VHH binders against Phosphatidylinositol 4-kinase gamma 6 (PI4KG6). Designs and how they scored, part 20

Target 1, 302 residues: Phosphatidylinositol 4-kinase gamma 6 (PI4KG6), of Arabidopsis thaliana (Mouse-ear cress) (q8w4r8r158to459)
Amino acid sequence: GVEPIPVNGGLGGAYYFRDEKGQSVAIVKPTDEEPFAPNNPKGFVGKALGQPGLKPSVRVGETGFREVAAYLLDYDHFANVPPTALVKITHSVFNVNDGMDGNKSREKKKLVSSKIASFQKFVPHDFDASDHGTSSFPVASVHRIGILDIRILNTDRHGGNLLVKKLDDGGVGRFGQVELIPIDHGLCLPETLEDPYFEWIHWPQASIPFSEEELDYIQSLDPVKDCEMLRRELPMIREACLRVLVLCTVFLKEAAVFGLCLAEIGEMMTREFRAGEEEPSELEMLCIEAKRLTTEQDVLSP
Short names: E, the ipSAE of ESMFold2; O, the ipSAE of OpenDDE; V2, 0.75 times the mean of E and O plus 0.25 times the DockQ between their complexes.

## First folded at step 10 (VHH; framework vhh_gocatamig_d2)

Design w4 (from w1 with S56T; at its last look DockQ between E and O 0.74; V2 from the best seeds 0.71)
Fold by OpenDDE, look of step 10:
Structure w4 (fold): chain B 302 residues (1-302), chain A 122 residues (1-122)
Amino acid sequence: as target 1 above (302 residues)
Amino acid sequence: EVQLVESGGGLVQPGGSLTLSCAASGFTVSDNYLAWYRQAPGKKRELVAGIYSGGTTVYMDSVKGRFTISRDNAKNSVYLQMNSLRAEDTAVYYCAAGYSWTSFYYEGFDYWGQGTLVTVSS
């Protein structure tokens, strides 16, 4: 078979799996090679699996199922998330750091290791959103991705995690139609509310009101069903993550009904820095107030 | 300090029932992953049952329908109800706890109890 190729970019271990023609068909990310995981190949070896990782609210070894969750939540491929699954793969290409293999065998024999990994379909693309002007991006594409990002409280939606594919219909000189492909959802669905990172929040597209189709989509969202589906498909998912999903989805639904645009909703979810101190987001403040009111009601109800 | 303390082991006749308990301290059972392992004489330790943080359970094929893993969040404990016990179920049973779901796939939990002996004999 065609040997997988390690991905040079990023903080975690990732591998391109290729077909017989040498074309990339999938990206594989072993759970134990994540940033701060024991078998990280890029020098970011740290804590044991299950410990806080790059984000305090996202544990090491849990980015893989979060990527799958993002795909599963992308109903009808609305945001264009590539197919993603958890798999067990046995291959010699995977990284094993010294001391983790109980077998002190001195000889660097390419130990064939079996690993749990996220498996995502590779999507051919021309560049990512960090390398290209954002003005040419379709409003609908930005909105669809943003809707997903809000639902899953994506803490890592930067330009590098948005692939851009040029659609051939535009001759050499015309701002051709582009397709956006959202990837790298490993830092979504945190266990607690966290400061999200939405690169699209500053894009003009995000300030355009939702279309009727988008509003209908948002209205059709059912966070209870989402949770049930995720519990079934990803039994390892934490209830805390699902609570965040419910909260963010409900917030999105209410905000949309109120007539807020994508940018406004994103801003309400984002923490502000005032006088050098981080302040709770408007969403967090709403939660605090809701909790207060609920507690008061419980005290007043005999 | 995290401690796991097993109890409930003993001698039981074939076809009998036994409930094992594991009391956890310093570790929250409701938010993490728990399992029961067993080791028979001369055999390797094997996963018997596991419970995910969300409450989903997994079982070894040979114990399916006979054993039930459960937890009591209030008591911070995990249990293994064993019914229709067989001679081949004789082993030291260990409670295991971990912060990672991958513990079910990679032979390692973060914490282990001392074990409790279950003997099934006529």
Scores: ipSAE 0.834, ipTM 0.930, lowest interface PAE 0.5, mean pLDDT 93
Fold by ESMFold2, look of step 10:
Structure w4 (fold): chain B 302 residues (1-302), chain A 122 residues (1-122)
Amino acid sequence: as target 1 above (302 residues)
Amino acid sequence: EVQLVESGGGLVQPGGSLTLSCAASGFTVSDNYLAWYRQAPGKKRELVAGIYSGGTTVYMDSVKGRFTISRDNAKNSVYLQMNSLRAEDTAVYYCAAGYSWTSFYYEGFDYWGQGTLVTVSS
């Protein structure tokens, strides 16, 4: 193999690990190099691990286990999330800041650093969904990714984190000969209900009703077993994240039984702007009203 | 002002039991990360037991089955039940608390108590 190289884009530290031919085989993202983390290599420092991050409901140092959670929740590889694990890995390429930002760290002899990081299989691809029109993507692929995004309340599903791979052969011919690969799940499973970002809401595939196969998959989901598995595999995960997973999974299952399509479900989870102000989503309003009624009942008791 | 106050240490015979307590003030123990460490004279401080935000526990090999870490959110406290004590368990025991799960791996915990001495001797 060859020396790993830093990834140029994004706000955090990320590295391509490569094989003997120089081809990428994995993407590695250290937990302490996330945006605002102490060892961020791109100047976005200033917070401690465990403090609120880019989104207040996802703390600094906690996107890596979320990457793994998205993979672990993707039963039967239904959404095609690349294999991902949380690993302890030692390499001199990893960044260490010494109380000075940026340029001066390279002038000091770098130490070999041991870090905990997400380690995700690299998937060769031709482009991402932000580069072209999306209407020709296979309906089933969009549905499978959307089902995952709803369950995990993904706040960051945009075209840039949907990789597109043209197929030479693979039995997917009627779907336009492309394979979609969802990546970058670090901003899923927020600690509270948040406004998701589901770019696929506006795609024509999202308005098509779920297939029987997709409804069977949704029916098979068990949020209690999901939580038991995540507590076992990712013991650091916060209970608040698990409560969001349970709420969104139950909502998905009920909405699918009622006959709602992917777009309708996503719309119910999404906040709207009126008169220049953001309004709670229909799902948030239901939760707020349920909480208010519980509180009102306590106050009105004899 | 965050404080962690340990209690329950003392002299005990081999095979005996002790319960260590750690009362937290200015720090909420629910949904955060707590641990017990110990340090014997001339030795490095070592992790004994930890409890993750969700309640999952971890133990060093030599104490598994003998020690139990627990948390009482209503009392804002963390405990270490120590059974079947051995001479090698003699150490000062420290309560540690933090906001980040990564404290178990490479960054220290945010807060530490002053320690409570446990002596296991005939």
Scores: ipSAE 0.570, ipTM 0.817, lowest interface PAE 1.8, mean pLDDT 86
ESMFold2 (binder alone), look of step 10: mean pLDDT 82; pTM 0.836

Design w5 (from w1 with S100T; at its last look DockQ between E and O 0.77; V2 from the best seeds 0.00; counts 0 for: pae E 2.6 > 2)
Fold by ESMFold2, look of step 10:
Structure w5 (fold): chain B 302 residues (1-302), chain A 122 residues (1-122)
Amino acid sequence: as target 1 above (302 residues)
Amino acid sequence: EVQLVESGGGLVQPGGSLTLSCAASGFTVSDNYLAWYRQAPGKKRELVAGIYSGGSTVYMDSVKGRFTISRDNAKNSVYLQMNSLRAEDTAVYYCAAGYTWTSFYYEGFDYWGQGTLVTVSS
């Protein structure tokens, strides 16, 4: 068969796997080739698997199950996350670095390494959202992706990880219809409330109120059932990640009932800088107050 | 300093039971990943049972239904209940602990106990 091709973008190891015609069918990201991981092929090494990574609350080697979690949480393909799974695959294209203090063998030969990796279906596309203006994106597409991003407290939603595919409707132009495909969910579900990054906060579509269809979808979400499903499908997932999912989903549901739009919800979750210092988000402040009230209740109720 | 201390090994008749214990210090059991491995004389070390940070468990085929891994977060300890013991279960049993689920797949646990011997004989 056709050789997989390493991906040049990003800080970690990633590979396009292709069919016999040379067409990409999947993108594969080994867990031990993530930024700071021992087998990172791009020089970003220096940490062990399980240590704090690029984001303090996302450990090295643990972005792969987060990629799958985002797909599994995307009920009815509402946000259009491409199909994703964890797999064990063996291929010589995968990178293996020599150990600094352990490997005495200097006679390298063709190595075939078996790795655990995220395996995501490749989606053909024309460009990403960082390359063009965003005003023409469908309101529903932005809302659906934003709803997912809020639920999973995505810390990395930028234009570079929103793929754009022109729809084959016969027209080409700035206002032609497009399909958005969210990718790169490895920095979601942090183990604590982190500062999210939602580029869509500033997009005009995010200020438009949710549609009835979107409100019905939000109302149907059940964070307890989400956790049960994730424990079943991704047994390695940490309980701290699940607590963040529950908190953010409950917040989304309450904010939507109150009538907040996507941008307002995102703003409440985002930290601000004042006098050169970072301050807690409004959501973080609500959590602090809730803990205080629980402590007062416990003292009054033996 | 992380330490894992196994106990509960010994001599037992076929069909008997033993409970192995692994007490952890300097390592939080409830937030991480633990496993029992065994090594029989002249054989390679093999995974017997594992427990993920969230409590989910895995077992090798030959022990499934006979062995149970569990933990007590208050005592910061992990246990292996071994029932219906067979001569083939004779081995030194090791407690292993690590900070990442990938240790089960890449054979890279961070910490190991000294082992406790289990002998199953008539």
Scores: ipSAE 0.484, ipTM 0.786, lowest interface PAE 2.6, mean pLDDT 86
Fold by OpenDDE, look of step 10:
Parts: C-alpha cells; structure tokens; sequence
Structure w5 (fold): chain B 302 residues (1-302), chain A 122 residues (1-122)
C-alpha cells in the first residue's frame, strides 16, 4: 500500500493517507499524538491524557471526538464540514516516544502500533483563508460556518482552519467563486465557557444580516436533540460540553430572533480586555445574571 | 494517592445476585472513566463493564442484560450489580479507573484495585 505522509504543520501528529494514485484521501490524527499528549511527534510532550491541554477547558486526547462532534452537528452539510469519524488504525507510521513502549526493545524496529484516531476526508483545496483576501468569500458560506462556530463555541477558528477551493477557472483577474471548507474543530465544545476565537468576526460578510434561509435553519436547531444524538454517537462526550452546546445554541437562537448579525453575536461571546484585564463576555454576564435570578426565586419559593 | 477498594465478593448460587462495590479515593469518579474487569482461573483478564464520565455504559456481550454498572457521585463509588449469575461468571473482579476515554479501547486503565473473588457454585 501507499505509505501515509506525516503532516509537517500544526502542533499535533497528523497523517495524510493516500490512495493507489498517491492522492490524499484522508487526514488521520491519533489521540495520543495531540499537543501535550505522550506520543506527540513534534516535541510538545508534557501532559498526561485527560489533563488540560492547549485550552484549559479541553482535555488532552479529547480533540478527536470533538472533531467528530462538529461534523455530526453539521446537519445536511450546512457548514460544509468534511466527513469525520473515530477509527482504530494499525500502522507503523504512527509515532511512539521512548519510554511509552513497555517493550524496551533497543532496535528501532518500526513497531506496528494500533491507535485510536480521528479520520477526516481530505478535501482538495487551493489555499487557506489566511493566505488570501476574504473579500471574495460568499456571505452564505461565512454565515453557515459562523453559525456552527457559535453553536460549538469554537475557540480556534483562525484563517488556517478554513480551506479555500476555487470553483471557477476564472481567467487571470476575475475573482472566481470559492468554496469554504471548515476544518480543525478539536478545540470546540469546551467544558466551560471560554473566550472563543472567530476569525470571521471582522469580515464584512459577518455584518450582513442573516438570510431568511439562515434564520429558518437557526430556528430549526434543537439543542436537546443535539445532545441526545451526541450521547448516542459519542458516549465519551462530557456533560459539561453538552451544557455549553445547549447554552450557545439557545443564545444563537434568541440573538437571531432579536435581529443580531453574525458579527454582533460573536462579539457578545468574546471577552474584552479593559485596562489590561480580561473581562467576562456579554454572554457570561447574562449567565451570571440568570443564575442570580434563579437563586433568588428558589429562596422566595417555599 | 489514588486508591480503589473493591468489596462485595463471595459465594453465590447459580441464578443468584451480587453487588460489587468499589470505593475510590484520590480522584473524582464522575470526572473519570471507571470499569470492572474479571479474571477467571487460567483465563486472561477481560473487560466486563465500563462507565464513561458522561454516564454512558458499555458491557461485555455475555453480561448484557444481567449486569449493571453504576456510580454514586456522593460516595465517590462505582458498583456492579450482577443478576442471574452463572458458573462461568466465577472470577476475581477488579475495579479500574482511567483519565482518558481511550482506556476502554486500549484496555489500559491507570489504576487498579486488588480485586474481589466471586464464586458461583451450587
């Protein structure tokens, strides 16, 4: 078979799996090769699986099922998330650091290791959103991705995690139609509210009001059903993550009804720095107030 | 220090019931992954039941419908209710705990109890 190729970019272990023609067909990310995981191949070793990782609210080894969750929550491919699944793969290409193999075998024999990993369909693309001007991006594409990002409280939506595919061989100089492909959802669905990172928040597209179709989509969202589905499909998912999903989804629904645009909603979810100190987001403030009111009601209700 | 202490093992007749308990200390059971294993004489240790941090459960096929794994967060304990016991269920039962969900797939838990013997005999 065609040997997988390690991905040079990123902080975690990732591998391109190729077909017989040598074309990439999938990206595989072993759970134990994540940033700070024991078998990280890029020198970012230091924490045990299950401990806080790159984000305090996302545990090491748990980015894989979050990738899958993002795909599962993308109903009808609305945001264009590539198909993603958890798999067990046995291959010699995977990284095993010294001391983790109980077998002290001195000889660097390419130990065939079986690993749990996220498996995502590779999507051919031309560049990512960090390399190109954003002015040519379709409003609908930006909105659809942003709706997902809000729902899952994506803490890592930067330009590198948005692939761009040119659809029209537009001759030299015509801003051709592009397709956006959102990837790398490993830092979504945190266990607690966290400061998100939405690259699209500053794009002009995000300030355009939602279309009727988009509003209908938002209205159709059911966070209870989402949770039930995720519990079934991903039994390892934490209830804390699901609470965040419910909160963010409800917030999105209410904000949309109120007539807020994508950018405004994103801004309300983002923490502000005032006088050098981080302040709670408007969403967090709303939660605090809601909690206060609930507590007061409980005290008043005999 | 993390400790797992099993209890509740003993002699039971076929068709009988038994509840195993595992008291955990040094970590929170609701935030981690817990499992029951068993090892029969001359056999390899095998996963019997597991409970994820979210409360989802997994069972060995041979015990489905008969065994139930549960936890009490207040007591920081995990339990295995065993009903309709069979002679083939005779084994030392071990409580195990892990920090990662992949422990169920690799059968690699971080902590183990000393075990409790369950004997099913007429």
Amino acid sequence: as target 1 above (302 residues)
Amino acid sequence: EVQLVESGGGLVQPGGSLTLSCAASGFTVSDNYLAWYRQAPGKKRELVAGIYSGGSTVYMDSVKGRFTISRDNAKNSVYLQMNSLRAEDTAVYYCAAGYTWTSFYYEGFDYWGQGTLVTVSS
Scores: ipSAE 0.731, ipTM 0.890, lowest interface PAE 0.7, mean pLDDT 92
ESMFold2 (binder alone), look of step 10: mean pLDDT 82; pTM 0.831

Design w6 (from w1 with Y105W; at its last look DockQ between E and O 0.79; V2 from the best seeds 0.67)
Fold by ESMFold2, look of step 10:
Structure w6 (fold): chain B 302 residues (1-302), chain A 122 residues (1-122)
Amino acid sequence: as target 1 above (302 residues)
Amino acid sequence: EVQLVESGGGLVQPGGSLTLSCAASGFTVSDNYLAWYRQAPGKKRELVAGIYSGGSTVYMDSVKGRFTISRDNAKNSVYLQMNSLRAEDTAVYYCAAGYSWTSFWYEGFDYWGQGTLVTVSS
């Protein structure tokens, strides 16, 4: 390919990698250029890799493996997450901030930087969901993305990270079809139950009951196997992240059997502000009570 | 203040075994990233073995099958079992620890011990 182009949007470092025709084929996000990371090119510095980041339960330098985790968990491409991998890649375009190395012997290394980065297939698209009314989105697409978002406790699902691609198969007097592509999963799988952000909660599609196909998919999910796969494929992932995955997947499976729709499940996972105060979600309250009962049982046992 | 204290080095004959120990204080071994590095005279320091937050391990090719990294969260310690030692294993061995998985890929961990010498000779 041709020279990568830095992306101006977002809080972290990101780069379009292009083919020989100048068409974007991948978006690359170095781990040390994340918000708060030492080599962030947009002035959002101040933390070391491994410290708590933009979200309290997602550490600096750890959004890249979360991007890959979301892709790996998306069995059969059910939610349509673009192919994603962690790579080691070297290029002079990557940002290095001054003062990161006090020894001048590293002066030549600043010319060409080797980085660990998420590498995600670029998906050509027409706009994002924040640019357009949402009522025309296919019910199944919203459901599939919502199912993923629940499993991974996505803290950042807003219209800006749902890409929309028009599919020209409609005729006169019909709504055109669109394809939804969920992106930017770096703030999923927090290390504790945190307040998620599910913009789709209020969309009409989320109030429609799950289809039989979607219920079958949910029933087939196995959070133990999910964790085994993630430990194998992403050995750096923290066990706290896996506990959140297990908890949210079990909750999804039980709620679906109980007959709850996507919106109802999302509401139970979401904190509310009342009288200017934030209250725990219904899911958080269930976990608090379960922990209390287990602790009391251990103390009172013979 | 974070301290990593290595022990267990010494003189051993080729084919012998040693166990290196690294006791951590001010740093929690559980759910973090630890490694053993070594440096022979005149050579660059190299990664020997690492253990990720979840317990997964990585080894350099020349020590696979001979060395085993492990940790004991209750004792807040990391170990390197070295078997079938060769003269080429002679080096100062360092314990390293950090809060980021990226330390294995970028240059450097946050904390380092002072090292323990392993000499393999007849």
Scores: ipSAE 0.553, ipTM 0.811, lowest interface PAE 1.8, mean pLDDT 87
Fold by OpenDDE, look of step 10:
Structure w6 (fold): chain B 302 residues (1-302), chain A 122 residues (1-122)
Amino acid sequence: as target 1 above (302 residues)
Amino acid sequence: EVQLVESGGGLVQPGGSLTLSCAASGFTVSDNYLAWYRQAPGKKRELVAGIYSGGSTVYMDSVKGRFTISRDNAKNSVYLQMNSLRAEDTAVYYCAAGYSWTSFWYEGFDYWGQGTLVTVSS
């Protein structure tokens, strides 16, 4: 078979799996090769699996099922998330650091190791959103991705995580139609509310009101059903992550009804820095107020 | 300090029932992953049952329908109800706890109890 190729970019271990023609067909990310995981191949080692990782609210080894969750929550491929699954793969290409295998055997025998990994379909693309101007991106594509990002509280939606595919060989001078492909959802669904990172907040597209189709989609969302599905498909998922999903989904639904655009909703979820100090987001403030009101009601109820 | 203390082991006749308990301290059972392992004489330690933080459970094929793993959050404890016990169920049973769901796949739990002996004999 064609040998997988390690991905040079990023902080975690990732591998391109190729077909017989040498074309990439999948990206595989072992759970124990994540940033700070014991078998990280890029020198970012130091934490145990299950400990706080790059984000305090996302544990080491748990980015894989979050990527799968993002795909599962993307009903009918509304946001165009590539198919993603958790798999067990046995291959010699995977990284094993010294000291994890008790057998000091001197000969680097390419130990065939079996690992749990996220498996995502590779999507051919021309560039990512960080390399080109965003003005040519379709409003619908930006909105669909943004709706997903809000629901899952994506803390890492930067331009590098949005692949861009040119659809039209646009002749000389026509802004060709592009397709956006959202990837790398490993830092979504945190255990607690966290400061998100939404690159699209500053794009003109995000300030355009939702279409009727998009509003209907938002109205059709059912966070209770989402949780039930995720519990079934991903039994390892933490209830704290599901609570965040419910909260963010409900918030999105109410904000949309109120007539807010994508950018406004994203801004309400983002923390502000005032006078060098981080302040709670508007969403966090709403939660605090809600808690206060419920506590007062409990005291007043005989 | 994290401690896991097993109890409830003993002698039981074939077809009998027994409930094992594991009391955890310094570790919240509801927020983490717990499992029961067993080791019979001359055999390797094997996973019997596990419970995810969300409450989902996993069982060995040989104990499905007979054993039930559960937890009590208020008591910070995990239990193994064993019904229809067989001679082949004789082993030292261990409680295990971990921070990572991958512990079920790699058998790499962070904490282990001392074990409790279960003997099934006529």
Scores: ipSAE 0.713, ipTM 0.880, lowest interface PAE 0.7, mean pLDDT 92
ESMFold2 (binder alone), look of step 10: mean pLDDT 83; pTM 0.842

## First folded at step 12 (VHH; framework vhh_gocatamig_d2)

Design x1 (from w2 with D31E; at its last look DockQ between E and O 0.83; V2 from the best seeds 0.74)
Fold by ESMFold2, look of step 12:
Structure x1 (fold): chain B 302 residues (1-302), chain A 122 residues (1-122)
Amino acid sequence: as target 1 above (302 residues)
Amino acid sequence: EVQLVESGGGLVQPGGSLTLSCAASGFTVSENYLAWYRQAPGKKRELVAGIYSGGSTVYADSVKGRFTISRDNAKNSVYLQMNSLRAEDTAVYYCAAGYSWTSFYYEGFDYWGQGTLVTVSS
């Protein structure tokens, strides 16, 4: 390929990698260039890899394996997550900051940088969901993305990370159809229950009941098998992240069987502000009660 | 202050076995990343075995099938069981610990022990 191009937006380091024709084929995000990471190219430094990041529940240097986890959990491309992997890439374009490690930082500037990064297929698109109204999005697309977001407790699902690609439908209908592509999963699978951000809660599609196909997909999910797969494919993943995945997947399966729609499930997972203070979500309260009940049963057992 | 104290090194015959221990203080071994490295005279320090936060392990090709890394969260310790020892295993062995999985791939871990010598000789 040709010289990678740094991405101007966002708080972390990111690069478009291009083919021999100069067209973008991948977006690459080095782990040591995340917000607060030592080699962040945009001035957001100050923490070491492994310390709590912008969200305390997601540590610096750990968004890359979360990007891959979201892709690996997206069985059958159900939510349409672009192919993603962790890779080791050597290139002089990658950033190295002075003074982060004394003499070693000067040596890094003299040498080509080798980094561990997430490597995600670039998906050509027309705009993101924040640019236009959302009411025309396909119900199934919104449902499939929401199902993934619930499973992984996505804390960052806003319109800016839903790419929209207009489909060439050959003149069928005057409104046209779109393809939604969810990206930027680096803040999923927090180490504890966290306040998610699901912009789709307020979209009309989220109030439509799940289809039978969607219910079948949900009921086929096996969080134990998910964890076994993630331990094998992403051996660095923390068990706390996997516990969140199990909890959210079990909750999704039970809520769907009970007949809740996407919006209702998302609302139960979301914290509210009352009297100027943040309150636990209904899901968090259920977990607190479950802990209390198991403690009381253990005391009463012979 | 974080301290890693290795023990269990010594002289052993080829084909023998030895268990190294690393006791950590000021650092919690559960949910974090630990490794054993070794350095023979005139050689670069090399990874021998690592254990990830979730318990998954990694090994150098030269020791795979012969060495086993493990941890005991209650004792806040990690171990290296070394079997079928060879003269080439002679080195100073170091315990390393850190809060980031990237330590296995970048310029090392945050904390290091002082090392324990293992000598394999008839």
Scores: ipSAE 0.573, ipTM 0.822, lowest interface PAE 1.7, mean pLDDT 87
Fold by OpenDDE, look of step 12:
Structure x1 (fold): chain B 302 residues (1-302), chain A 122 residues (1-122)
Amino acid sequence: as target 1 above (302 residues)
Amino acid sequence: EVQLVESGGGLVQPGGSLTLSCAASGFTVSENYLAWYRQAPGKKRELVAGIYSGGSTVYADSVKGRFTISRDNAKNSVYLQMNSLRAEDTAVYYCAAGYSWTSFYYEGFDYWGQGTLVTVSS
């Protein structure tokens, strides 16, 4: 068979799996090769699986099922998340770090290692959103991705995680239609409210009001059903993550009804830095206030 | 320090029932992953049952329908209800706890109890 190719770049282990023609068909990310994981092939080791990772609210080894969650939550491929699954895969290409045990040079017998990994369909693309002007991106695409990012509190939505595919419109002069493909959702659904990173907040598209179709979509969202589905499909998912999902989804729904645009909603979720200090986001403030009110009610209820 | 202490093991007749308990200290059962393993004489240790942080459960095929894993968050304990016990269920049963869901796949639980012996014999 065609050997997988390690992905250059990034902090974790990732591999392009190829078909018989040598074309990439999938990206595989072993859970134990994540940033700070024991078998990270890039030297970013030092933590155990289940410990806080790149984000304190996202544990090492848990990026994989989050990527799957993003896909599962993307109903009807609304945001165009590539198909993603958790798999057990056995291959010699995977990295196994020699335990600190000092015993030297035994021939790295390419131990065929079976690993749990995220498996995502590779999507041919031309570039990522970090390399090109964002002004040409369709409003609908940005909104759809943004809606997802808000729901899952994506803490790592930057241009590098948005693939761009040029759609060959045979016609000469028109700014060719592009398709956006959101990827790398490993840092979504944190266990606690975290400062998200929504690069699209600053894009003009995000300031355009939601379409009726988008509003209808948002209205149709059911975080309770989402949680049920995720519990079923990803039994390892933490309830804390689901609480965040519910909160963010409800917030999105209310904000949309109120008439806020994507950028405004994103901004409300983003922490502010004032005088060098991080301040809670508006969303966090709302939560604090809600908690306060609930506590007061409990005290007043005899 | 994290401690897992198993109890409830003993001698039981075939067809009988037994409940194992695992009391955890220094480790929050409700937020993490727990499992019961068993090791019979001359055999490898095997997963019997597991419970995810969200409460979902997994069972070995050999015990499915007979054993039930549960937890009591208030007591910070995990239980294994064993019904319809068979001679083949004779083993030392271990409680395991971990912070990672992958522990179920790699048998990489962070903490292990000392085990409790279950003997099924007529």
Scores: ipSAE 0.839, ipTM 0.933, lowest interface PAE 0.5, mean pLDDT 93
ESMFold2 (binder alone), look of step 12: mean pLDDT 84; pTM 0.848

